# Ledger of designs, part 8: miniprotein binders against E3 ubiquitin-protein ligase makorin (MKRN)

Target 1, 323 residues: E3 ubiquitin-protein ligase makorin (MKRN), of Arabidopsis thaliana (Mouse-ear cress) (q6ids6)
Amino acid sequence: MSDRILCKFFVHGSCLKGENCEFSHDSKDPPNNVCTFYQKRICLYGSRCRYDHVRAASNLPLSSDSESLDRSISTTPSRHLQQQGDNNDGDKSSNVYCIHPREYPICSFAAAGDCPRGNQCPHMHGDLCNTCGKKCLHPFRPEEREEHTKECEKKQKHIEALKQSQDIECSVCLDRILSKATPGERKFGLLTECDHPFCIQCIRNWRSSAPVSGMDVNSTLRACPICRKLSYFVVPSVVWYSSPEEKKEIIDIYKAKLRSIDCKHFNFGNGNCPFGASCFYKHAYSDGHLEEVVLRHLGSQEGETVITDSIRLSEFLGGLQIF
Below, E stands for the ipSAE of ESMFold2; O stands for the ipSAE of OpenDDE; V2 stands for 0.75 times the mean of E and O plus 0.25 times the DockQ between their complexes.

## First folded at step 2 (miniprotein)

Design h5 (from Fn with K17E R18W E21L E22L K25I E58R R62A E65F K68R)
Fold by ESMFold2-Fast, scan of step 2:
Order: sequence, then C-alpha cells, then structure tokens
Structure h5 (fold): chain B 323 residues (1-323), chain A 81 residues (1-81)
Amino acid sequence: as target 1 above (323 residues)
Amino acid sequence: SKVTIRVTVEGDPEELEWIALLLRILADELGLKVEVRIETDGKTITVRVEGSPEKVERFLKALEFLARKYGAKVTVEIEES
C-alpha cells in the first residue's frame, strides 16, 4: 500500500488494468524504480514491464580487478602444480580490456537519479537526460539513448498534463475529478465534440438515465448536458488536454483500445452497427477478416465507365415527407 | 422488388453527426435496411439504403428536408447489381 510505485502505463495514459492495477494511478506516488530483471537481461515483460528498463553498472571488471589484486596478497609459497580442471578452449581471453565499451553496464544508482558515490563512482555513469535529470543514457548504445529520450519526453509530457489536470472540476458534481475517493472515479469522460469537463461517473450516469429507450431520448442523452453538442462515444481519460492535438491523441488511444474488442452490433457480420465507420469497436467477420472501414465516393473514375444514375436531391423537391 | 441507393452527404462536421443519427432514425421508422457511415475525414457521410422503391423515395424526400435545414450537399446514386 504505502510503498506503491506510480504505474508506468498510467503515466503514459495507456494502462488497461484500471482499478485492478497493482501499481499506483496517483500522480503523488513516486515514479517507477529501475527494473533489476532487465539489467540481468531476464525480464519477461519486455515493454510491458512496470519498472524502468535501464542497463546499470554493477561490478565493473576494471574496478574489481584492482581490488582482487589486494586480496591475492597471501604470500604463501606454493610449489604444487595447479590443475586447471577443464579441457575447455583456452583461446578465449578473460581480459576485461578486450570488452567493447558498448557491453559495459551503467551505474544503476546514477541511472535511478542519485549515486551516493557521486562523480567519484568507479562505475560508468550514463550521460545526463535533460528531460528526467538522470544519468541514464548509455554513451555507446545510441538505440537505447533514442528510445529512452522518446519515452522520457512522453512520460514528462504526461506528468505535466496530470499536474495541469489536478484542479479541473466536473461540470455536474463540481468535485475535483482527480481528487475523488477511488482510483476508478479519478477519470475524465471526454466528449468528442465539445470541451466541457465531466468525471466518467457523471457523464455515464447521464447517458444511462433514460427510463424509456426512445430515439429522441437517445439523441438527448448523447448530447453534452451543458452545450448539447452530440458525441457518440464517451472517452475515459486520466488527464485533461490543453490543445486539440492532445485531445485527438487521447481519443485515438481509446479508439485503438476498443478496436481490439469485437463489436456487439456488428456481430461478426451477422448484424448491423448503427455507427458504421465511426464505430470504435472491431468490425471483424468470423474468419478474422476486417470489414473495410474506408468508404470511397461513388462515380465515374477517370478512364472508367460506371453505369449509375446520379440523382440530385433537388430533383425530389416536389415536397417533404416527415414521419 | 428492392432498390439499393448510395447517398453521399457533405456538410459542416458539427451537423453531420446529428444528420447521420436522424437518417438512421428515419430509415428505422420506414423499415428500410440502412447503413450510415461517417467517413474518416469527418466531413462526409455515406448512406446505403435498401428497400422498396416507395419507401426509398420517402427516405430521399426526408433527406432533402434535412439537407436544406442543415445546409448539407447531397449526391444520390443508384447501385447496379
């Protein structure tokens, strides 16, 4: 409980576990610790690991060699033959000076933010990451440096967004959304067509409050309670946005998540989805083939003759028919 | 006999989602088989309607009313099988 680590995926806005997450979704909790399994190259979670994947210096060969010489000062003369014990290939050098610098691990303490030995540390300290302030960039692994920089910038952007979102109140219940009692309640429910803030609970309650299932009632319930703009989907988010680009990113992440879930209305091709191409859920046939979501304009293509009757709406202006 | 038509509606993105919803409601009310899609550009909706010629004509007249009310541009094409 008291030693909960801030969820790495929550910080990046991509945690799928919600209330069931083993790590903290409270921005006040400390960020992820360095993953020791990754440093030992045995981490099975890969990019889904909740701890930071940093290659840290531990027991550097050059440092250990100088100390082992002192421990070998036992001056007992020995005239006996040393049995090697192994018939293995002796061509392989154990000389640490032959190890490529790329293979040296960086200091785990410096990579985590603070090395108690400071600049006097015998282990290789990584270069400073200007975004997180940690010496975690390996000088000889450019691919890891680039990966960290991208992830670190994304993480810091999310932390900043989370801080900026702390004081936003729900337009219905007037509570600060990120200060609600339970982690599941500390989410915004974004509407795609307007910028009015709601906690996920209030906007979902609004949308489920119909005593009857009429078409006009459905239209009203899909409209924002404040401005009445229609939004088909409510997008849960742990952060608010400061720009249309940030809003689009939040919506796109949610769309990607729902695209892994089969649409109940499409029912593997046996049903009809009223939202069609605007549906966030996966429209897949029973064989796994995806429905074509991109629709094209009908008509004559250059060099192609398509026999279709093109009827202008104005040709039906003989009167209106309302049902 | 059945007729299938494809309708393309171009208009203000703020109004297109409302128009799409109303078209779905109208098609259901008329007992037509309809597929309404908002294209990924957010500026166009495509409607495919299948049913009796009489009901399809009633749908098109209602669509004309909506297009005039919301200032949308509509193109109708009859699909050949």
Scores: ipSAE 0.000, ipTM 0.158, lowest interface PAE 17.7, mean pLDDT 64

Design h6 (from Fn with E22A K25F D28R K55E E58W K61L R62L E65I; at its last look DockQ between E and O 0.79; V2 from the best seeds 0.69)
Fold by ESMFold2, look of step 3:
Structure h6 (fold): chain B 323 residues (1-323), chain A 81 residues (1-81)
Amino acid sequence: as target 1 above (323 residues)
Amino acid sequence: SKVTIRVTVEGDPEELKRIAEALRFLARELGLKVEVRIETDGKTITVRVEGSPEEVEWFLLLLEILAKKYGAKVTVEIEES
């Protein structure tokens, strides 16, 4: 049995949402076509509501014997009563206030994953989030639903990445990287140009080594110890990747973090960064203006354009006067 | 030109087992002729490495990383052939 209500638009062949419909397109599901929020005068969907808006005799008394509405609109246990009622129009009109559906709270226990009162709970339970399994999606706050959905999917993706990363061993020491003693040790050192996994300590030690022979330190120690592909930076990460797209995302997040930090070699324009355009740090002048780097446009004998180096904009413009 | 060196690694027996396993893995991945033997006392590994001087130094840099990680003492000598 589904807990979804049969879609009234599907029954009449007019549902525009198809497979994305919140209501059931299974004719075995029960019809419940009367909107309870409308009966309580708190439905804001109006003609767009998928439930029928019908007036009941008990909800609209025909005489002045109306009972207090405050009891019917409170879903929060509270010792404090708000006395609201209709008055004649003498002196100042009293407004009857409804709780807007967006203001209706959802049960915090259900939102946290388990309400001990179950179906007997007096509070509104949120819609189920299929990712985390909690009834935490407020039916009338689409911004909160979207924010939770994005954050929940991001969290679940990260948990799955951690699970996939548990058995990955360092290509130098063979330790399972995520089984190390401290959080600082439980990090991969990613190389941009290859997929060999290293613990952060082993790859940093490789790059800090002092070869004795005439081996070029930069070309040798910036190479992967296993496959010899050059990678200028080591990117720390608490998870490993399952695809090139996930690898790029990890690298881009790290680059973004470093671009908020002023490069000490650039030194606000007073120094030279040995990494140039490949540097992950911020190259900002003292006034906050960023260094602009333009790739050099080169021709070839075949007429094909070849881009081989990055250059400063000022250098590029100066070159145009010669061409 | 090929060189052959002998490396002696001394340390804690449990950590030497991890070092020996890692050295055998690295030898395979780097395509080097390496023999790794844990001596009877369990406190010494003997490693023989054959390759070009560059290949041998590359391997020794990795061996040094492993030895420092586990606090092991490394002694290197050239085998004349």
Scores: ipSAE 0.640, ipTM 0.907, lowest interface PAE 1.0, mean pLDDT 71
Fold by OpenDDE base, look of step 3:
Structure h6 (fold): chain B 323 residues (1-323), chain A 81 residues (1-81)
Amino acid sequence: as target 1 above (323 residues)
Amino acid sequence: SKVTIRVTVEGDPEELKRIAEALRFLARELGLKVEVRIETDGKTITVRVEGSPEEVEWFLLLLEILAKKYGAKVTVEIEES
């Protein structure tokens, strides 16, 4: 009987030792599924171990009650042959490559969804993520678990926000904004001061419309088509918001994106931006230095320097009679 | 002063149904007295708007956006009041 135990890694195509494996790579050899680490009480996998947690039954030989056959075998004096047994106990330090539990990969099938081998899978299954329902959480890598959880929650919130956004219609054209034929038009135009939904095209067309009468172009074009509230800024979004906090986040992300784009009117200091410090775009010189916000002391006649930090782009565009 | 305008919108029958629906929605949301009739040929919508000059112009700007979206032709007539 070949005392060769089948290589557990070979059975799964994961033996890196190849021909230098101490274990059999013959599929005819008996599989030893016993956890040697559990036998040594050092199995860190516990119930997640892919190996059987069987304690070696101490084969204490059952002392068969062999009958006391009283054979008086005569004491012939056994000569002291000092056999110097060279106990060359070759300490076959079986380099049991104790792969640390942290280095074991999880089953890719279980991490993707369902493993077709279920509990008979030779690979370690990850823990269940409560958000995505997949066994993708590595049991011994807390950092990867935390990263996955954060990304998974963020992705789930985005999916839910997209789902809620599907039924939102444009207040001008009554199209379901996310269902528009042209993918580029599947965007909301968020107004800062009201919650009336518009597709990006309808609100752009409104803002480019010319009134025929003596209506103030600025008040008309910046007003909401429905409620007439003034919104100086239109934020393009692929999602509609469920809360004021989410609306603020969408606006702030968009403002941060605009601040990363160089102002064409400032032109690295070679131009003049009509919006000055109120510009949504980056005012940086060619060396990367930012324009210092020279607080233009609008000298009111009385020496109270009203630091009007927020000259709203609104008030400035109201004063620009763009004839 | 109130003004009354008549607007004729000519276009594709299916696009005109969508324009008519959107105009009736806008009229309700704006609180404007608007009558929207699809003519028997289905190729023409007659829109009657009554309001202040500002309200009427505001509604016309929205109507023009809808008409341009669908390539519909708009004709505006002022009904002398």
Scores: ipSAE 0.684, ipTM 0.928, lowest interface PAE 0.6, mean pLDDT 75
Fold by ESMFold2-Fast, scan of step 2:
Structure h6 (fold): chain B 323 residues (1-323), chain A 81 residues (1-81)
Amino acid sequence: as target 1 above (323 residues)
Amino acid sequence: SKVTIRVTVEGDPEELKRIAEALRFLARELGLKVEVRIETDGKTITVRVEGSPEEVEWFLLLLEILAKKYGAKVTVEIEES
């Protein structure tokens, strides 16, 4: 696409030409307006030039000694800036203004993946992002490079996770979970204590089932249908995991979301939560203090079996026990 | 302490094939003695489950979830020793 180039002076609030400016005053347009006259050593405008004065880079790492420096870093406005002992000591009367490299815009076409001028483009091309394959990394803005790389890697990891999750089937209905008809059905229901895959609907239906009799609804319906391991919460996810670390990240994100919501069972300290320390919801007293977690020892009358578990302070004081 | 139940599941032939596959998978995963037969009419599955009352009820809950998902009708007959 052919787009207008953003006006350099408008960006700084100093454009005096208003509607007669030949450059764009729309902040959405890219500011990639490198001065080709400065690159060719013929720009006469200096600091008043509407185009950015980009300093020529030396040719690759093969620049060496004074003879190579003379060729590559010449064509400064009046002298060689990198030559030691030249006019570096006292030419304040020659107040030559140059734009700093970090202020130069990168080529928007190269940053979008394809520049029609390729190697002959007069604009600065960004460095290649190995994740997205675009020349979108600014050579002189390390903070922007870091932010892009981090977000780009997260996006690519998510896309890869979606690809890896495509063939995962629900252990109950055997449907490929991400291939279901509606977006609302294309979710996994993760159990914290095991790795059996379920679609969100089947595991929710299991949790809401009504046994005929003789089964403990609380323990039975919170158990995995396959391995019987107890998990108090079903964690919805649009992707499956490939490692314990990825599973923990999915669960922790969901826990963080629920920790912002007051637990109805705890009721600001006036009730008792059956999930105790395993509860994902917020256990806060009416004054805003969070419930403390303490270790508890339990004994049974049959054989005096001792178990150690992590419980909330309200459970310890109230005699409530986690099974 | 073992009981046997016979379950009849009626529905669309394609949906019943999916139900039968899922029930056979669940039987293997749970280590239960389950016989799943698709009748010659293709519209009926006969399921025979043998185990403790708790094991049989556990399996029946899963069967009912599958039947509701696929719109199939379930009929349960209990066989006593």
Scores: ipSAE 0.599, ipTM 0.892, lowest interface PAE 1.2, mean pLDDT 71
ESMFold2 (binder alone), look of step 3: mean pLDDT 78; pTM 0.699

Design h7 (from Fn with R18E E21K E22L K25R E54R E58M K61I R62L E65F K68E)
Fold by ESMFold2-Fast, scan of step 2:
Structure h7 (fold): chain B 323 residues (1-323), chain A 81 residues (1-81)
Amino acid sequence: as target 1 above (323 residues)
Amino acid sequence: SKVTIRVTVEGDPEELKEIAKLLRRLADELGLKVEVRIETDGKTITVRVEGSPRKVEMFLILLEFLAEKYGAKVTVEIEES
C-alpha cells in the first residue's frame, strides 16, 4: 500500500543519494519484492521472469539451445524484416515480477577499491571511476554515475587546492594562513577586486579600523591595504585559487549564501543601499519581490547615470585580460 | 534588445589619449560596436556604444574606473530607439 520500501543501496552502503533517496533508509521498512520493468539485458526478449530470492547473479544458468525452439534460422532477406521486431511481440504484458537492473546494488568491496572475489563475485561490480580508481559507478543509474563523477572531481580539486594553498602567507601578518593555531583562523579573506592574500582576521581587522564612523563605501578602509583597489565585501575561503574561474566559484558560493539574508541598508525598499547591485545581501521589498538591476538617470539636464550591476570588476578584468 | 549610449569624458588631454586607446581595446574585448572621438578642443572624448544591455553596463563600469583613475569626468546619455 503506502508502506515505504527499503533502499537496497543503503543496505550495502552504496547509496549515493543519502537523504534525497526515494526509498527508505530505515531497516524496519520492507525490501521491494516486485519489478516495474521488463528489461532486455536481464530478461530475454519474449520470456517471462519472476522475482526469486536471488542475491547473487554473476553466474547466469545458461540453458541449452534445445530449451528454445530456433525460429530464427532464416535467410538474409527475412532476417532484415525480423530486425524491426514489431511483428514478433511475444509478451503482450509487462513482467511485473522481474527485478530491473537499476534496482541491483553494486558490490561494496569493488566500490571500496578491492573485491577479493574478483570476476567470480556474485554481486554486480560497478564501472571504474577514473578519478578515484574505484568500481563505484552503477551501470544502470546514469543520474548516480553523473553525481558521483561530479562529487569525486570536486573532492579531488579541493584536496589539490588545499595542497597548493599551504604555503600562502598573509600580506599583513606574514603567517602561513593554513598553519595558524585555530581552525577559525585558517581561512583566507578574499577581496573581489585584487589577488593579494590575507587571512580573514587581518583583512577584517583592517576594515574595522575606526578613525571614521559611518558607511562610506569610498573609504580607504574598504580598499586593499597593498594595492588600494576597492572591494565591498570580504569573502571567507578555506582554500586559495589558481585561476579566475576558481575565484569566481568561491565568490559565487558565498554570494548565494548571503542572498538568503535581507539587506539592512536596503530595508525592504525603505532605505538606500550604498552598494547597489554589487551588494551580496538580499534586496527584497516588503511584499517579497526582488529589486531589479537597472540604469538610473541622475540629475536634471546632465544625463548622468548610476549603474546597478551584480558583476564584480575583478571577475570581469580576470576574464578579459584588459590591463 | 540593443541599447545605444553616448558617453562624454572630460579631462587632461594627455590622459584622454590613453583613455581613448583603452576604450577602443575594451570595446574590442567586449565585442561592442563603438565610435571613439577626441573632440577638436583636445579636452573631451565622445564615445558612442551599441550592444546588449549587459555588455554596455560592463563597458560603463570599466569606463568609470578609468575616469576615476585619471581624474576625468564622465557623463552618459541613452539614445532613443
Scores: ipSAE 0.000, ipTM 0.176, lowest interface PAE 17.4, mean pLDDT 63

Design h8 (from Fn with E14R R18M E21I E22L K25F R62L E65R)
Fold by ESMFold2-Fast, scan of step 2:
Structure h8 (fold): chain B 323 residues (1-323), chain A 81 residues (1-81)
Amino acid sequence: as target 1 above (323 residues)
Amino acid sequence: SKVTIRVTVEGDPRELKMIAILLRFLADELGLKVEVRIETDGKTITVRVEGSPEKVEEFLKLLERLAKKYGAKVTVEIEES
């Protein structure tokens, strides 16, 4: 129970159980264990499963050891037959062996981390995954090895990001964002054009605030409160970033999610979206065709660079109320 | 000469985070050194502002407008060195 296994849904910011969750919400705890239901081909959770889906032996290696009680009552003549290995080899030779190495199952205990039978295990042990430290890579299934390696690296990167994010404070309320009281509050609100940290609530409150009467401020609702750089969208994230590449990955995942949702402002071509080409939502016409993105060249040089001009529209619409 | 003032703003807890960020933004725009704290009661903001008398006076005028808009109570004290 619980076993200090990291909650998969907490890692993705989707855990609905909060404090009552059966799994750990501490990023220091291990992210996975082997799914026994998947090994029996009865796992109903699919991609939502909290355990690793690994191809392993149908029978546990330790199941053969369950005969210890029966052997204490067994007939002593069986000992004589075991000493006559030549006769046993003849009978064993008539048994069917796997002729395709790809079809050999790997040991489920070794795939979970450690096999109690070690070198004496009758099942094939997988190769070591350098990322998770488990012998879960099948020697003769390169496609499964590649899939596991990619997923395992993703999991470890995310856990490392959670650990690195623990001390980050919101620039507005000064609270450690991942230490807030409720799961909904333990999210960052990223701005695309700057690296100032905000909790999701503070930056959304900023975007929703009315301008102060008589004060001349430029596009304050669309600009970062600290550096005034313009960003169209607030990107929710359960982790902060340590590099531009990590930031881009977070933003791209969110963009992909929103790109499946029709843009309210574009309205299938019947409206005008103030975000233009920078909009994260889907700009599709009634017939399903996507709006063409127009990019303008800043200048000509070998390896030519292209820049979009859509940012100017939000400056023009700086007085826009959000909601 | 530099002056340092302590400002206490009491208002609606739901609006205090926005008031705090607006005060930080205004101080930054005026080139003032500012420290803003939302107190643990959730009803009070404490602001310490340091800068030239001219810029501090400008800040106080903007703060008065902000306070009137949100119906917030403002108390200003000058800190001695």
Scores: ipSAE 0.000, ipTM 0.213, lowest interface PAE 16.6, mean pLDDT 66

Design h9 (from Fn with R18F E21L E22I K25M D28R E29R E58Y K61E R62L K69E)
Fold by ESMFold2-Fast, scan of step 2:
Structure h9 (fold): chain B 323 residues (1-323), chain A 81 residues (1-81)
Amino acid sequence: as target 1 above (323 residues)
Amino acid sequence: SKVTIRVTVEGDPEELKFIALILRMLARRLGLKVEVRIETDGKTITVRVEGSPEKVEYFLELLEELAKEYGAKVTVEIEES
C-alpha cells in the first residue's frame, strides 16, 4: 500500500512520458525529491534522475559548547563528491602499470633518423645525439647516453680511418690491403718502430721464415724488410694511421689485449723473456704481482738526462753485471 | 569492417622482448585488439591483430619498420575478415 511519488518533471511541466510515466502526475501525491542513491554516491542517472541531488553537511556542529570535550568531537575531513570510476584495480594494463620509465623502450624509428609516425608514435622518442644526428639517447638511462656518445664518436673516427686507408698498398705484394679477397687478409701488420705498410700475411710470412729452435731478438727476420728497424711485435689492424698519435692508440689497444695473457717466456718469474720491457704480454709472478719497470735515462754533456725507453727492473739489474 | 591478421616475427630473444613491449603499447594507443606471444624457442614471436583496416595497416607498417631496424624476419597471414 505505498503511495506513488509525485513526478518532479510533471510539477515543472517538462515530463514527456504522459501516462507511461512511472511516477505520479497527481498533485495530491507526496513529493519525495531527494535522491537516496546520490547521497550514497552511486546514482547513475545524472540530470535524468527523477529525484533531487542534494549534499548533506552532517559533520559540523551548529552551536559551540564549553563542554565539547565531553562529546566525541574529532576533526573530520570535509565531505567530497565521489569521483566516478575511482578504482585503482582492474583497468590498467600490467605492462603499463608495472614498468618503470627506465625500462620503456625508445622509438627505434626515431633512433634510426626519422619517425614516420611523428606525433602518432606510441613510444618515447630519444634525445638528439649531436655526433650522429639521431634521436637515440634514452631520457631515463644516463649510463646508456654516455656509452652511446663515446661509441658514436669512436664509430665516426673509425669510418674516417677506413676511408683514408683504402688506397694503402703492401710494400711486399703491392696489393691494396683492404681490397684483398678474404676478410682475414684485409688487415695491416703494423711494425712499432717504422711506418712501412705491410699486409698481415706478408709480414707474418717474412717472420715465419726463421727456425723455431733458438731465439735471436736481433734477427734480420724481426727487422723491417725495407728499413731494417727492429720491431719485436706485429700489430694487426683493420685501419692505417695518419699521425703518430693514431699509431700509438692502435698499438696501445693491442697491448692492452695482450696484457691480459700471461707471457709464456717469462713463465711467472721462472723464465727469461727476451723482449724484456718491450714485451706486450703480462709479466706476472706466481703470486700475481707484476714485474717492476724502470725508466732508462741517457746522459747529456751538460749533466741533464733524457728519458729514452723503459726497462724492467730484472733487465736493468742484469745489465749491471760485468766480469 | 574488421580484419584479423597473424604475424610471425623471428629474431634475437632479447630484442624480441622489446619488440613485444612496443607492439603492446602501440596496440593500446591505436585501440586495436592485439595478442602478442613469444614462442617457447624464444626466437619467434606470434602477433594476432584485429581492428579496422586503416589501424591494422598502420600497425603492420610500424611492425615491419621495427623488425627491419632489429634485423628480424616478418611473415604476414590473413586469418579472418
Scores: ipSAE 0.000, ipTM 0.079, lowest interface PAE 27.2, mean pLDDT 64

Design s1b (from Bn with E39L E43F K46W E69K K72F L75A E76R E79R)
Fold by ESMFold2-Fast, scan of step 2:
Structure s1b (fold): chain B 323 residues (1-323), chain A 87 residues (1-87)
Amino acid sequence: as target 1 above (323 residues)
Amino acid sequence: DPSEIRQLQEKVRELRKAIDEAEQLLKSGDLETARELLLQLLFAVWELLEEAERLLEKGNPEKAEQLLKEIFELARRIRDLLEELKS
């Protein structure tokens, strides 16, 4: 494990390991370029692998993989680029071998921003995405292009938010939050009902200064220390927001995470939760039925942590069908 | 070329083993490592599909078609495991 390799899931707000993550949650560190398959001797790309092969040279895996340390870029295409269904031999097969341009996959190396073959590549290179600078847009799949553009824009907004968050100070301790000593301390504690910044430790310390038993959920300890607006939950975040929409995304992601955990106060219908419809935890009866409250059931579209693959697998696989 | 068919068959076997490893990581609760491995395998299956298609156009189409079907099944398995990680 290298703690100097940036966690790509942290950058996209989807890392589930938090402080225990094997990769760096410091935006200063470079992105993950280590090939896990090469370390396990199962990398199928060989010398064309998108990730760095950081293990010492291995002799046996080279029988499957073709590795080259120096310049070995072939200028010879490995296949016919445009004409695959020519099939004018004596043993003609069905025209199923003639693949429509929509069916061609985009070159994975060009889509990652680095194709060693350039214009001589036998695979189709996508169009340039102006946001990420990679040739990842399929010329013949407009819906896929639109989806990438939306996803890429969200990723760039997150990176910009990290940059904009660097100078934000805690209203209590006055330290720059993202400059604190440990990764666990480099987090904001968001209040849902106001925009006053606090580091996670200061706002949690404020909230924990009273006994829980017999606690009134409307107590002053549940209110913002600055504006006194009531917020039932403190939302941890590694990034601050620039808009109400961005704030809602952060809160919704945290709510989605907590909705998988049964509420101890609700106790499967046998207890009474003081937070009611505002509770972030799961209110489920012992039969699995969810508590029916209008504010809790807003259409099952609450914030999601999604897989960060840039191209949807079903569309990619559908595009390669010969049948 | 029979040698190219055998090489692709070996790569397909290696991909199956890697998917099995990802499934074990998922069962053990190491969700982030499983996801990282599955995303790597997604790009690996992309290359195998391209190689199988090339062999289907050139060489022995019967065996290339069989390998293509096997690769599609492995790709579906990767997709299914990635979808489980969403849940």
Scores: ipSAE 0.000, ipTM 0.155, lowest interface PAE 18.0, mean pLDDT 64

Design s1c (from Bn with E39I E43M K46F L49E E69R K72W L75A E76Y E79K)
Fold by ESMFold2-Fast, scan of step 2:
Structure s1c (fold): chain B 323 residues (1-323), chain A 87 residues (1-87)
Amino acid sequence: as target 1 above (323 residues)
Amino acid sequence: DPSEIRQLQEKVRELRKAIDEAEQLLKSGDLETARELLIQLLMAVFELEEEAERLLEKGNPEKAEQLLREIWELAYRIKDLLEELKS
C-alpha cells in the first residue's frame, strides 16, 4: 500500500495528535498536502491548518496545473470504458477485453442528471431517458432500460396526477382534500360506480351512519350520497383521476391488495358474503379452492341488463357460458 | 442542520469501511474486484465532497470543514490504492 501524506505539524515537532493523527508521521512519506479550503478561500483554521496553504495551484485538487494534469484520477478508470480514446498502455493488459460491457457500471452522477466530469468520466454514461431527461439507461442491459422506462413514466404520471388533484373539494365538507391537516385525511374515497369526489373520512362516516328504519340498510349506506349509485367498497387514493382508465388502475391496485386477504363473511364457504362476486376480498374454501361464480342478470324496462346477484356456475341455466 | 451533519458523518464512516474492504481485496490478490470497487468509491467521494461543501455555509461550518478534510484524506487513500493497481 501507498503511505499517507506526511503531517505538516509533525515535521515541525508541533503535532498534538500523536498516534491518532490522520496523517503520516513517517518522514519518508511525501510532504505534498495541499489545503483545497485555502484555494477556495474557506479555510477556518488559518495557521493551525494541517494542510499546506499554497497559492500557486490554479485547479483546486492539487498544488499545480501540471500535477493535476499528470495525476488525473479519471485517466485510470477510463481505460475500462473508452479503450479507443485512451492511448495509455491499454493494448498490453487485455483486461477490458475480459470484461463484458454488460458488467460495467453506469455513472451515478450522469444517472442523477449531470456529470461534472462530462466526457472525461471513467464510468459509462447511460443513454438519455426522454421522460426524466437523465442519462440513466444502461446500453447493454435492455431489461433494466425497460424497467426504468416503465417506472419513470409511472412516477411522472403520479406527479402530474397529484398536481391536477390539488383543487378537488369533498362534496360533503367542501374542503380541498389534499390540503387537510393530517396525511391520513389527505386521501380521496373513490366509489367504483360514480365520479363524485369525497374525502376518505366523509365517505367512511356516511357508510358508518346509523341504520335507516324501513329501508335496505346495506343498500342505503353503500349508495353514493349524491347520485345513489351502489358501490360496495370505498377505494382510498392519494390522487384523483382524469380518465376512466386512470380510475380503473387505482381500483385494480386496491383490489389486488385485498384479494390476498380471506373474506370474513365468506368464512371459507361456511358463511354468506353480502357482496357476492363484487367482493374485493378472497373467497376461498378451506381446501384452498376459489369460489366459481356467475353474475345473475335481470332485464330492465328498456332491455338493459342489470346485475342483481351472484350465482355459482353449477346453478346457471340456459347453456349461456361466457369465458 | 445537525441531522445533516450526522448523516454525512455516517456516510463518511461507511466510505472508510468500504475502502478497508477494497484494501483487503487488493492484499488477497483479487485485483479486478478491488479496482472496480475503488472506482465506485471514487465517485462516492466526489458526491460526499459536494455535500460537505454545501454544508460549509450552514450553521456548523467548522464541523463541515472537518468532514470535508476527512473526505479528501479518503480520496487520497483511494487514489494511492488505484496507483498501486497500475504496477
Scores: ipSAE 0.000, ipTM 0.123, lowest interface PAE 21.2, mean pLDDT 64

